# Designs tried in a protein design chat: VH-VL binders against C2 domain-containing protein 2 (C2cd2). Part 17

Target 1, 194 residues: C2 domain-containing protein 2 (C2cd2), of Mus musculus (Mouse) (e9q3c1r45to238)
Amino acid sequence: EPDELRRRESDTLLSWILTRDSWGNQWQAAWVTALNYEAEKRGGPLRLSFQKDPRPQSLQLTVEKVSSVVKSTQEKVVICHVVGETLQFLVSAGPASATGSECQLYDVHLSPFHLKVEFHMEEKREDIQIRWSFTHVPETAIKIQPQAPGEKQALGVNMLSEALEDLFKHLVNAASPSVFLSTKPTQVKEAQSL
Below, E stands for the ipSAE of ESMFold2; O stands for the ipSAE of OpenDDE; V2 stands for 0.75 times the mean of E and O plus 0.25 times the DockQ between their complexes.

## First folded at step 5 (VH-VL)

Design E35 (framework fv_dupilumab)
Fold by ESMFold2-Fast, scan of step 5:
Structure E35 (fold): chain C 194 residues (1-194), chain A 123 residues (1-123), chain B 112 residues (1-112)
Amino acid sequence: as target 1 above (194 residues)
Amino acid sequence: EVQLVESGGGLEQPGGSLRLSCAGSGFTFSSYAMTWVRQAPGKGLEWVSSISGSGGSTYYADSVKGRFTISRDNSKNTLYLQMNSLRAEDTAVYYCAKGGYDFWSGPSYFDYWGQGTTVTVSS
Amino acid sequence: DIVMTQSPLSLPVTPGEPASISCRSSQSLLHTSGKNYLDWYLQKSGQSPQLLIYLGSNRASGVPDRFSGSGSGTDFTLKISRVEAEDVGFYYCMQALQTPYTFGQGTKLEIK
């Protein structure tokens, strides 16, 4: 088919997007904000605060089974599988009434990690607009470990696990905030990570 | 500054094999498709093969399909062309070229080219 | 395969005069996005090819504004508004709509 190469090739575009500094900064900020908003909105027995992980993004995540569907002259949907051995992030958690000293930092591991993602992409003159959504509840097991040695909040670990599973179920039908990436070729981009 | 440095060319007999390499620097290697283009002595340009940014998709000219294999190692910023069952007609300068940005496809134009490496297949 | 045909094959030009090269494809290069998958390259003697125009009409980085690309579908033109001595070499069009990618036979631009 004349257009087969265009219809099937989104692997390079996806690799380009995922290596942008702007992508890393914007998507992390967007999800941290969304998760914190949902946690506050729902209330419940725990106070949860999600934060940017200053560690490098997991280098063990692999993007597989990339396919695309053309939606219009400027739009396409790129579908892929994001798989890995472990995805890690940090959550500060404590009783709903707590401040400061009663909140503890937890290291959360999602292992194994398998996520089917739809990226909705639109080309706009000098920018590309990206939104993403999950088509299925993430296939993962949740493992939680306190950063400090502490048997004192063992009861809270079960509550935290339940809260995270509930939040993940709500993500299936939620659209991400938009991310805008510049396509200008003459700027110094991605020279180094901060 | 974007640079592409090719190596691996040489003299070989018909039926022999050669492996070409192209080392990229000055850009995020995995973000762009890569291509091999050849030029026989005194002739025009001929597209040989292209590979997507992650290496998940490969494309070949009919004249080399089944004999040549394009591959890349993104951890080493290096593109390869394994050439088997060489023929006299494969005699050419082989250029490595970097794809540019395109929303619809990676290998749609070649914005930077290497110096070329010469492959000679004796009669 | 898509066949690309250039004309003329030889183009002698007086310095300062305009030059035009034609490129025709055996089938339309217009994608549903509105882009024409046709590129223009220049190869100077003893040198590697260099990109001049991509996706029909976009000028590559560092290419002087006297170079322009136009056309759509099956008929394309590369125009140099005022030829300079450093413009000598072989000009090639290439289609990238479908594999195998194919080049025109080349046009030699020389100063007379």
Scores: ipSAE 0.671, ipTM 0.874, lowest interface PAE 1.1, mean pLDDT 84

Design E37 (framework fv_rilvegostomig_arm2)
Fold by ESMFold2-Fast, scan of step 5:
Structure E37 (fold): chain C 194 residues (1-194), chain A 123 residues (1-123), chain B 110 residues (1-110)
Amino acid sequence: as target 1 above (194 residues)
Amino acid sequence: QVQLVESGGGVVQPGRSLRLSCAASGFTFSSYAMHWVRQAPGKGLEWVAVISGSGGSTYYADSVKGRFTISRDNSKNTLYLQMNSLRAEDTAVYYCAKDSYDFWSGPSYFDYWGQGTTVTVSS
Amino acid sequence: QSVLTQPPSASGTPGQRVTISCSGSSSNIGSNYVNWYQQLPGTAPKLLIYSNNQRPSGVPDRFSGSQSGTSASLAISGLQSEDEADYFCAAWDDSLSGYVLGGGTQLTVL
């Protein structure tokens, strides 16, 4: 049946990306890039900067819903809805007028999260473009915590936290990360050492 | 600073062809989808076509399918629109527009627009 | 024959709140984000609102967007003379595999 075929295609593509050596780093980099783009574009009195989180993050994504498959002679686009357990961000927040000394680091968690994922395959290309966005972000799924107890150090910290939560919610709903994954075998790269 | 500069517009007779160009600068051209959007004199905006960042995927408005071809040369940071079998109804200002991301069914939007180039189809 | 329906004109006086409607269907506004573009007289369009209700940097907070079902609205509070422009809504249409726009609303500030 068409629905089972669509499910098989979505499951196959998702399992392929999850088994790639580079996926975790590309996934995080794509999120950071997209969120920073939306933060800069929106502007306002509160400045957010998303940073690479060096802490390990487990990626578990499962297909929740069978969706559309768009096919032509030049391209194939597979759309599915996936569920993830948890998504973590490291974000620096402070007034837009700040020189950096007034910025505070926050840990942001989304648990669970739901994504619309689109796999775009073009004729005669040796890569697949993956694009995704949130289907919904319940307020109860968002947890924001300062890395240091800054609440005792600054006036108006409760207003800053509320503004941060509101802005973060808008940014995640606007962001649409994208990445190109090569179907070619990658050349050997030595492990990086800090 | 993102800049988009259209060129190639002019006056042409019905049934003839014209090729428009859009020179892009200030961003990584190959990473973003590009659009053509037109506006007939005194009328609203009409989306014409989109091309993916790689150039492999294209979509067209029904009014131009089979007559117009969108293409790009990423080595020259240039977008093109080849317009064949031109009709009086194709008379418009043609805008080049940058997508916010590489093309996808959402949430895509036109974050930067060029100044436009005028195409007049008349006899 | 635009796919999305907007009123052809709207008017207001300085300080007033004006709302511009945009009506579509399940294949466009009902399934995809709505974006709004502003075109000042004699200029190219520019992005005003994206993803239903988001404002890019440089757009005043008196501009806001909303979406419900197959319809969207642009609200302009504290109307100013520099808001005199044409306003267009746009969304991807799944059935057409392309972007559709409204016919535009010409806003006159009296």
Scores: ipSAE 0.000, ipTM 0.483, lowest interface PAE 14.6, mean pLDDT 81

Design E38 (framework fv_inotuzumab)
Fold by ESMFold2-Fast, scan of step 5:
Structure E38 (fold): chain C 194 residues (1-194), chain A 123 residues (1-123), chain B 112 residues (1-112)
Amino acid sequence: as target 1 above (194 residues)
Amino acid sequence: EVQLVQSGAEVKKPGASVKVSCKASGYTFTSYAIHWVRQAPGQGLEWIGGISPSGGSTTYRRKFQGRVTMTADTSTSTVYMELSSLRSEDTAVYYCARDSYDFWSGPSYFDYWGQGTLVTVSS
Amino acid sequence: DVQVTQSPSSLSASVGDRVTITCRSSQSLLHSSGYNYLSWYLHKPGKAPQLLIYLGSNRASGVPDRFSGSGSGTDFTLTISSLQPEDFATYYCMQALQTPYTFGQGTKVEIK
């Protein structure tokens, strides 16, 4: 009975979030921000820069498992594990001081992907904080492709792609994106409801 | 974290050979080249050669050609450097170092180094 | 072979001093990519060498802001803006434009 209630609450929260008009943009922005933060923090000779992907991406998440619910008089935290079908990133890679001519653009996608999602709610607060992170990303789920549609890459260039994959795995496993969502819609300069 | 751990000190007679190991951890072993650099007493750093673990491709400084052999074991993430026909002049601390990229695709510089292995050649 | 020469071979300095070390290459290290294939390393007795600067002017991760690299082509400079006690060491530049990779002879920075 408690597990069924937890599952129902997680499903309701996910449905609410996924149906918000701003969610897709906030989701992508949170990922880009968190991944760039980890990339800058790590440093090193190979630098990755994550960019907004202008291509449409269908985001569908389903609850795989409810892991826990923490509740007090002032705070409620719902934690669940979700699975998504595909997650795409647009990544610029090159030496740390590189400009456009030295940077290569790569499409990186994960399929499927698994996340731990935390919903933080506080009494008398009219927003919730959503945080998520990867639990474990297997190599078989990662596909990295250069954007250039031309000739096949040379052997040495393929070895650079392996370095990129290793760094990407580190960054994605370290990233912890978060978003604050109002339970009551507010109007901002570039977004309005009618 | 990236770490390179080398085998212990060796004492050899002139004419013998020595094989030094360098075990890598904390990164994808096959994505980066490993180089060997030595420092003889009172001398500066001298590049010996390097190996790409992915294909086993090697390049050596000419003065060591025919005496040095570098190999990689991908199952143990270990690179070896064997130097034969040892002379007193080969007495040095030998370092392995990770290239920022492989030999072929990007600009080389040595971002992580092993702790060093002292090789002493004496009669 | 590309030859690399450092200047000076040694210098004496006090904590807080500005220290400048130069590195000269027998041919241009400027690659067609626009990068200079020159790196700088710090070496202390009993320790492994440590990367300070790569591609001429980029500070390696964890390296203090007091270290900077400048120059292009054949002439390069490593500057320590305010020498600290842990900076007394030998410094090496290395070219990696072509094999064999070659190091400068080293510059020993000694306490006055």
Scores: ipSAE 0.000, ipTM 0.421, lowest interface PAE 24.4, mean pLDDT 79

Design E9 (framework fv_dupilumab)
Fold by ESMFold2-Fast, scan of step 5:
Structure E9 (fold): chain C 194 residues (1-194), chain A 123 residues (1-123), chain B 112 residues (1-112)
Amino acid sequence: as target 1 above (194 residues)
Amino acid sequence: EVQLVESGGGLEQPGGSLRLSCAGSGFTFSSYAMTWVRQAPGKGLEWVSSISGSGGSTYYADSVKGRFTISRDNSKNTLYLQMNSLRAEDTAVYYCAKGGYDFWSGPSYFDYWGQGTTVTVSS
Amino acid sequence: DIVMTQSPLSLPVTPGEPASISCRSSQSLLHSNGYNYLDWYLQKSGQSPQLLIYLGSNRASGVPDRFSGSGSGTDFTLKISRVEAEDVGFYYCMQALQFPYTFGQGTKLEIK
């Protein structure tokens, strides 16, 4: 069955990506880059700067919807819809004004989240391009919490949290992260027996 | 243990034909692009031809286009180079080379090479 | 066709000293994906070529860390930090950005 075949192809590609050692870092870096680009482009009274989160993040993605597969002699494009449990960001927020500005660090969580993912492959290349975009679903919850509760904030706790949530929703819906992943052989992880 | 073994080289007169073979073992043959590279006596390396893992795409150096045909039989783990209308300038050691790790792309580097097989074209 | 030019063509070095080989392409080998499609191979006397460096700066499996590749666009360098007797042979750069793939003319590294 065509649908089963397309799902199997999507599952295979997704599994390959998620098992790569470099995936977590490239996934996070792509999100940070795309979100910062959208934040800078939008402007406004709040300045948001997304940062790499040094804390380990487990990323589990599963295929939600039957994919679309387009094949030609030299290229293959696989499109699928995936769902993840939790997406986490570290962001600094403060007023756009310069002198006397004070920034606060916030943890931002999305749970669950849905993405449209595109895999682009070419016969001649030793990499694949992965592009994704956020897909809005009513059940997606956004939680924004300061990393240092009780510290002074420029706009007040309730007002800033509401404004940050609105801005973050806009930024994730506008962002279109992408990466190029090498299909080169991965190093075998060696284990020593005692 | 990846191994590539070439055969089929020999002596031919100009205008003659030869068919080279390269037997691969120790890897999933159909998953990798394969390439022929030659080296004339006392000279450098020259890329000759490449074929994708499925055999669906083939590429040739201008000096051999229309005369040489690259092909593969994945059920026998064997690569071929059919050489027609041979010229003295085709005299060289012919190396079979395996493309680097290749799920989707053709070879962008050659991680394993055979021992080579000698082709001599003399009048 | 992309033309690859190596320099020097002959490189005598004293054991333990560093060595450097240059490779220049007639057009940029930097793809929009951020990779430089430039590889380095070593051919020892009477042997088949072997891969040293791929895609500009990645060392192949089993290649000692004294070998390094650098450069971007049209200018590339292969460096050996401390030459050993076993490093003797012909070094070739190759571009794999487009067909036909083309090699440089080769550099012979010899011990003084």
Scores: ipSAE 0.000, ipTM 0.425, lowest interface PAE 21.6, mean pLDDT 80

## First folded at step 6 (VH-VL; from C2 with heavy chain S30D Y108F; framework fv_patecibart)

Design C20 (at its last look DockQ between E and O 0.02; V2 from the best seeds 0.00; counts 0 for: pae E 11.5 > 2, placed apart)
Fold by OpenDDE, look of step 6:
Structure C20 (fold): chain C 194 residues (1-194), chain A 125 residues (1-125), chain B 107 residues (1-107)
Amino acid sequence: as target 1 above (194 residues)
Amino acid sequence: QVTLKESGPTLVKPTQTLTLTCTFSGFSLDTSGVGVAWIRQPPGKALEWLAHIYWDDDKRYYPALKNRLTITKDTSKNQVVLTMTNMDPVDTATYYCAHRYYDDSGEFTGAFDIWGQGTLVTVSS
Amino acid sequence: EIVLTQSPDFQSVTPKEKVTITCRASQSIGSSIHWYQQKPDQYPKLLIKYASQSFSGVPSRFSGSGSGTDFTLTINSLEAEDAATYYCHQSSSWPLTFGQGTKVEIK
């Protein structure tokens, strides 16, 4: 059994990795890419397009559980269960037959949210692939709000929101975002934070 | 309860392609740490690992047979498929699929804890 | 690849006697050795994982030891039902490999 102390150190290190700017800067972009991919793949009568929220978002993740899979002497996957307070997406939704002008923009919030995060490490590689997936838990609340609702859409907002919620649930569960992080500090600022 | 079952042809002609399907229950290949492997055993001979597939779709093959082997998974069907091309009588064996497990303590077990019953594949003209 | 060599290839043993099977690895594999029992016309069953950890449901008479390159499976008191072929297996490096097997028969 790994020494509890080593586990604690590992947890601290993983928590630290998840706070890095390189991770944070790629976080939302990775979600957007993955969600759009799933949306396109699924298709359907409702067109969804996920967008990067221009508003600064603080990503605070808490590591709750850490495990590891040794694939070989040179390959290891560290798996973390992490919890965050709020996961936010900006999504444009409208009929698939509609033009872009007929789409409504929505804010979608998941709170709290749980993720399974995988760190794929290989000794010969200078980067780490981080892949994660959403884990549904009963306490996760989904909030969907239209951003600047138009007058014409006021009556249908609730129905659309329900449909959007179901679709979003599907997409977020299917999505598998990933990023690559360098194991070497690329910026002096990051190196100084070590 | 984890169960695995091999299915496919039991007789294959030389040079033909063997396709075997492992249908499993009690676990998901979407679960981190989970893997399924194919292992064969010629009659009266030792066990030989052939291929392995992970939850993350990472695949491993026995090097000497790599050019003949393909392993794939269909998570939605709880199936893993092995294809082996250019079959030869020397490939006559019982073919097993087996599960590698991950425990809640975070320890990955490299051992195969649960096996299928195996399917005998005979390669003959 | 890592070659696992078992010794002996065959044993004929009287019930209640101690059985010892050795597995040697061509290179150090730490504790990444596993032991299986296979009875005739059955699939292999896991006995010991990581050199010394008993798998669930395995009788206490089975034990494993060793590290590095030399490993041992021990049956403290052989039962008639223990007649089988035993295989060691390494998961330290790819490709995964098995020993050639040790057949244990009852006298």
Scores: ipSAE 0.154, ipTM 0.707, lowest interface PAE 2.6, mean pLDDT 87
Fold by ESMFold2, look of step 6:
Structure C20 (fold): chain C 194 residues (1-194), chain A 125 residues (1-125), chain B 107 residues (1-107)
Amino acid sequence: as target 1 above (194 residues)
Amino acid sequence: QVTLKESGPTLVKPTQTLTLTCTFSGFSLDTSGVGVAWIRQPPGKALEWLAHIYWDDDKRYYPALKNRLTITKDTSKNQVVLTMTNMDPVDTATYYCAHRYYDDSGEFTGAFDIWGQGTLVTVSS
Amino acid sequence: EIVLTQSPDFQSVTPKEKVTITCRASQSIGSSIHWYQQKPDQYPKLLIKYASQSFSGVPSRFSGSGSGTDFTLTINSLEAEDAATYYCHQSSSWPLTFGQGTKVEIK
C-alpha cells in the first residue's frame, strides 16, 4: 500500500539520520552557537556565554511523532517531535561589565527535553538541513549548579539562581539551532572570499 | 561564493528620502544567525554603523538616527532595503551593506566578514 | 554606547619594520573586538576576529591580542601592500561602534 510504504521510508530515513555520528558530533556546537546568538541579540545587564562541553553527553532521542510531511517537486520537509533524557550546557554568567575572573561557570541540565525537529531536503543538494527548536512542557526540569565550590564564586554568587533560570529558559525557547548533514562524504568548505 | 551589492540613487536633494537596496547571493537570510547591516563612511571619515537586520526580522538602529532609518528584508528576492528620510549634505557618504555568516566550523561570528563594494551617495545643497 | 579609541591616528613606517596599533574600549568588551583593513578607495576587509583569531586568507604577519579594554593589532614585518587604514570594531553591545581609524603609510 502506497501511503504506508511512503511513511515507512520516511521513518527509516529519520532513524538513520538521528543515529549518525555526524549528528551527535554537531549537536552541541549547534546549540552553543544558537544560544550565544540569542544572548547577543537580547543583550542586557546579565551576560550568559555558552561553552562546548568536552564531557561525553548521551544523545538518545526518541521519536514521539512524525507530522506535517510536505513534499513538492524539488523540496521535501519532514517535521518530527522527539524526546530526550538530559540536555547539558556549560554556561558562564556574570554582569555584562565583568571580567572573566568575575564570571561563574554553571552546569545547566534540562530533563526531560522535547524538541521539534525539521528535516529540509532539496532534490539537487548533497546535504540535508536539520533545524530544531525547544518545546516547552511542564515536566521539563531545569537544574542549575555552580561548578565546584569555587575560588571564582565571588561575583556570581550574587546572581540569584532563579534569575539565571528565567534568562536561560528565555534563551532556550528563542533559539533554533541548525546543521547541514552531508548525505555523502563531507567536503571541506572553501574559505569565504574577501 | 557570498556577494553583496548596493544599488540606488547616487544623487539626492536635501530633505528627500534615500532608498538603498542590498542584493545578495551565496547565502539565505532564512539561515539562523545570519544578519545584514548597513554601514556608511563620509568622505575621509571613519566607518559608522547605521542598521542591522537578523534572519528572524529582529532590527537594530543607530540611536541618534533611528527616527530617520528603516531596514527591511525580502528573503524571496535576496534583498535588504534601507530607507533614510530627510537627507542633509552631512549624510553624503559611501554606503555599504555587510554580512555575518557562520564560519566553516559553524561558530557564530560577531564580525562583518563580507562587504559590498559600496555606493557613494551625494546630497547636493 | 561603547567608544573605541585607536592610537596612533597615523604612522609612517619603513618596510619590514613592525607596526603596532592599539584600540581602547570605554568599558570591558571581553574579546568581542574585530579588526579591518581598508586600502584607498576600497571596501573594508576583515583581518582579525575576536581579538586574536585570524580570518581565512590573512597573511601570518598580522596578529591581534588583548582582552577587556585594551587591544592591539600587530603587523610584524610591514609590506608595501599593507599601506591602509585600520579600524577596530566592537560587537559586545548595541550600538555597534568602530574606532576612528589608524592610517599606515610606507616611508
Scores: ipSAE 0.000, ipTM 0.542, lowest interface PAE 11.5, mean pLDDT 78
ESMFold2 (binder alone), look of step 6: mean pLDDT 92; pTM 0.946

## First folded at step 8 (VH-VL; framework fv_patecibart)

Design F1 (from C2 with heavy chain D104S; at its last look DockQ between E and O 0.02; V2 from the best seeds 0.00; counts 0 for: pae E 10.2 > 2, placed apart)
Fold by OpenDDE, look of step 8:
Formats: structure tokens, sequence, C-alpha cells
Structure F1 (fold): chain C 194 residues (1-194), chain A 125 residues (1-125), chain B 107 residues (1-107)
């Protein structure tokens, strides 16, 4: 069982982890992976394929409600809520029966987004498993826009957008992304940036 | 208010499998930090922890009985199930399910704060 | 596993007297000791968590102390209703374990 000192250490570690470049670089990839997994699992008349937005995303994250669960002397889970301003993805959408050429690319934005984040820590391991889930809140807005404004907005685009929004909402809620983050700096540059 | 209630057979024959169900209310096993454990107590003897299941489906077993124990949860039903194979008269005991919780307010309870009433299981031919 | 040894196993006490129950852990467990009260034909009730923290609704006459390997449950002034078996429990490491119990009877 953790004492107060251990809790403080955990908080420090959590803050450190969230500032790491590796976290920032991996979380989007993990999201994409998870979303694609859910999309495939769900199936349906629309085929969705998620991609990382190539545009740099500045994740301004706020951490709230940090708690810790000690499962053993060597195993601890830190749980927190994370609020961010904008989450953005690229989504290719088209009929399930369609060939790749019939798919349209959309920008998808979530703003703001709330996450429940779990950090699984084991003393014997040099990495931390980070798992998170999306929490829908009433203030979360989902915006879906075609990436290519010039493409003929077929009259059905609005309907498709609505359908896509609902589907996306479902997938985001169902997704359980995870990453493994090394607790040791691999590069001096990364350590200095902390 | 958190409540737990054990249910299952009260009489089991030797070598048979015991299946106990803990039905709870007032909390959810989808809540982070929540766990449910099974603890037994032979008549006139001390308490013995058997198994524990967490909200994330992580499971822990008493090592000496690990090969005989299975703990599962159904979050949608607010139930935790314990199965114990190859029952023996020595396994005669009152079986309890108990709640273990870390709340969102920051209060951690590694102890079992709420217990069921227990169910006496007698193993006899 | 961590072995918890309580002392004494049995105690007959006159009402209003002070009762002291000790629990010794086979290894250091910090403050991860908890105390339960179990009356006959009842489920165990949590009294003290983490060595010294009183659980909600527990009378003030109950207190806990200790750290590391040696822990104490104290009933400052025994009431008739306090006749029960008391168990210490550790949550420091798996497997979770309990003491053998201390039966307190009213003289």
Amino acid sequence: as target 1 above (194 residues)
Amino acid sequence: QVTLKESGPTLVKPTQTLTLTCTFSGFSLSTSGVGVAWIRQPPGKALEWLAHIYWDDDKRYYPALKNRLTITKDTSKNQVVLTMTNMDPVDTATYYCAHRYYDSSGEYTGAFDIWGQGTLVTVSS
Amino acid sequence: EIVLTQSPDFQSVTPKEKVTITCRASQSIGSSIHWYQQKPDQYPKLLIKYASQSFSGVPSRFSGSGSGTDFTLTINSLEAEDAATYYCHQSSSWPLTFGQGTKVEIK
C-alpha cells in the first residue's frame, strides 16, 4: 500500500509521463489503431478508415482527479481525467461495397475532449502501459468536414455527415487505445526537454 | 448504499464444483478502483481470502487454491461469480463476497469496507 | 505470504476495562493493516483501516496504532456490545491474509 510519499512520487511520474515526446507521438497512432479496430468490428454499410492527421497537433492537456490504486507492492494503477481542446483525425468513408476510389476523406474534430487515462505501473517493468477511454460530455462538439472542399458536395453529403458523426461518436466511445511508454529516457534530448 | 449478497448452493458433494454468485448494488465494477473479493471462513476458524477481481478484469487468486478457483464478473448484471472445483469437506465454510474500493474523492480503501451476509456452504456426501 | 499473528487468542475482560490486541506481521507492511470486528453469526465489519484510521460509524473507543510489523487495536473502555472476534488483515501484498483472530468476551 502506498504511503503519502509514494503518492507524491506517482503524481510526479504522471506529470513527467504526460510531458514526454514519446507520449505525444504515440497517442494519436494508438487512437487511430483503436478506432480502426472498432470500425472493423462494428462493420456496417459504411467502411471507415482512420488516419493520423499529418498536421501538428498541440495537445494542451489538463489533468484532473488523479487517483491511484495499488494492486500489489509492485503494481500500481494511476487514474486521471484528462481534458484537451481538440482531437483531430482523418477519416476515409465510403460504402462497404465500394472500392477505395469511392471513399471520401473527412476531417474529424472533437472539441473539447475528455479522457479517462490509466497508467499501469509495475516495478519490474521499464515501461508503463497507458490506456485511455473517451468520455462524452455534453459540451463535446463533433465536427466533420470533407477534406477537399472542391469535391461536389452531393446533396447527400449532409446526411452522410450526420451518419458519420453518429458512427464516429460510437466508435470513439468504444475505443480503448493503449501505448507503452518507457520510463527511462532513451535520448538525452528528450530528457532535457522534460 | 453498497450492498452485496451471496447466492448459490448451500450443499455440495465432494469433488463437485461450487458456483457462488455475488450480486451487488450501490456501485459498479466499471468504476475504476473498484474490486470485489471472495473470502471464506470455516466454522469457528479464521478468515481466508480466496480471490479478487478488479474493474479492469484483473484477477487475483490465493495461490494454494489457484488451480481450483475462477472469478468472473458481469458488470451489466452487477454480479461476480466464484467457481471452485473439486470441493472437499475441508472447504466447508461461510463464503463472503466483499467490496474493495478506491473512490474518486481520493480515499483509498484497501480493506474490505462492505461485506455480504455470507452463505454457508457445506461439503458433504 | 505474509503471516499475521495476533495476541492474545482469547481475552476475557470486565466492562469498562481497556482491551489491547496486537497483530504482528512476518514482514514489514507499512500501514497496510486493517481491523475487523466479527460478532457471532455476523459478517466481519471494518473498524480500522490503514493501522489508525477509523472507519465510518465506528465508536471512538476503538483505535489503532502501529507501523511496520507491529500493530495494535485498542478498545479504550470495553462495552458489552464489543464482545466479538477481532481480526487483523493486511493488504500490502498478495495473497491477502488475515490474523487468526482474537476473541474478546465479557467477564
Scores: ipSAE 0.064, ipTM 0.687, lowest interface PAE 3.5, mean pLDDT 86
Fold by ESMFold2, look of step 8:
Structure F1 (fold): chain C 194 residues (1-194), chain A 125 residues (1-125), chain B 107 residues (1-107)
Amino acid sequence: as target 1 above (194 residues)
Amino acid sequence: QVTLKESGPTLVKPTQTLTLTCTFSGFSLSTSGVGVAWIRQPPGKALEWLAHIYWDDDKRYYPALKNRLTITKDTSKNQVVLTMTNMDPVDTATYYCAHRYYDSSGEYTGAFDIWGQGTLVTVSS
Amino acid sequence: EIVLTQSPDFQSVTPKEKVTITCRASQSIGSSIHWYQQKPDQYPKLLIKYASQSFSGVPSRFSGSGSGTDFTLTINSLEAEDAATYYCHQSSSWPLTFGQGTKVEIK
């Protein structure tokens, strides 16, 4: 029970970090980069291409479980389980041989979504590496909708929903995005003072 | 500023093993989306891709040379190493390392955006 | 393996005139083609990525177009410093491959 107070303090600090605008700005780019990398590595006849979504989004994350692992005298890793309400991607899909005009654009939603998030901290470093990966749980629903009805026919591409969903699941489960956040103007512990 | 530089022997004998080191700065191979490739160019000939290594240690090799090539990285030293066994005079070429990254718009293009200066390796008795 | 065939192998062109270089892929590669310039005794430099996107610092006289199997690099007003060999490169599938090159000289 005494450790509950310290865990609640770390939970609020981690939640605060994960809701900062600097994190939110880098979050989507890191996801898109990691997912496109996995798509390029996989190859194959059906290709997905992930795009940054220009629509305004705010990221609402809840930290559920926190643990920490000390790797060395000057290195600490904090691992937490994070849940969010909706994760959204813009995805272009089509045959790998197709031109951009032969590809269909989709909105893809995951709700709710679960992540394993790792904070890699070293006292001598001026930044924190945040790395995360998707945690599959049965309650996560994947919803794939083409942008505007009939867009597929205009592009000459016909996609089976099951194949698209399976490929998307594979890429999301394989991706491990990461970012570095600077600590120079503010230490992680000092972030609660802002 | 991203830079890469190749180093290693400039002369090897037939059948020997070539080891080339690409030392880079301005990026880290622990950064998601980053990759480094080796490309060679025989004198007066076209460019030939040899090997590629991703930040997560996934590796790709030109199939006809796969049994002769090994690519590795040392993230702490900012180095990528290419080893090529059983060198032959036809392997005489300038060897380049090159950077691949996802651009700032978030689109992975697969282009080699920054190249090293290259190192000429001559295979001769 | 995807073979890239460039045309022509060589061009000698009067300054200020237009240069067109083509690259044909043995199968469709969408827009996953990139163009490089290599001047004598220099390393290659990226000019155009993803068929038509100019790389940072590339003069506006360079442009790329095409999709599928047929791609072009255009220099709309050739300058003396543009004398070089130009290569196309595909990243659609492994193994990565380059065209054989097109040498451009100033008359």
Scores: ipSAE 0.005, ipTM 0.581, lowest interface PAE 10.2, mean pLDDT 80
ESMFold2 (binder alone), look of step 8: mean pLDDT 92; pTM 0.941

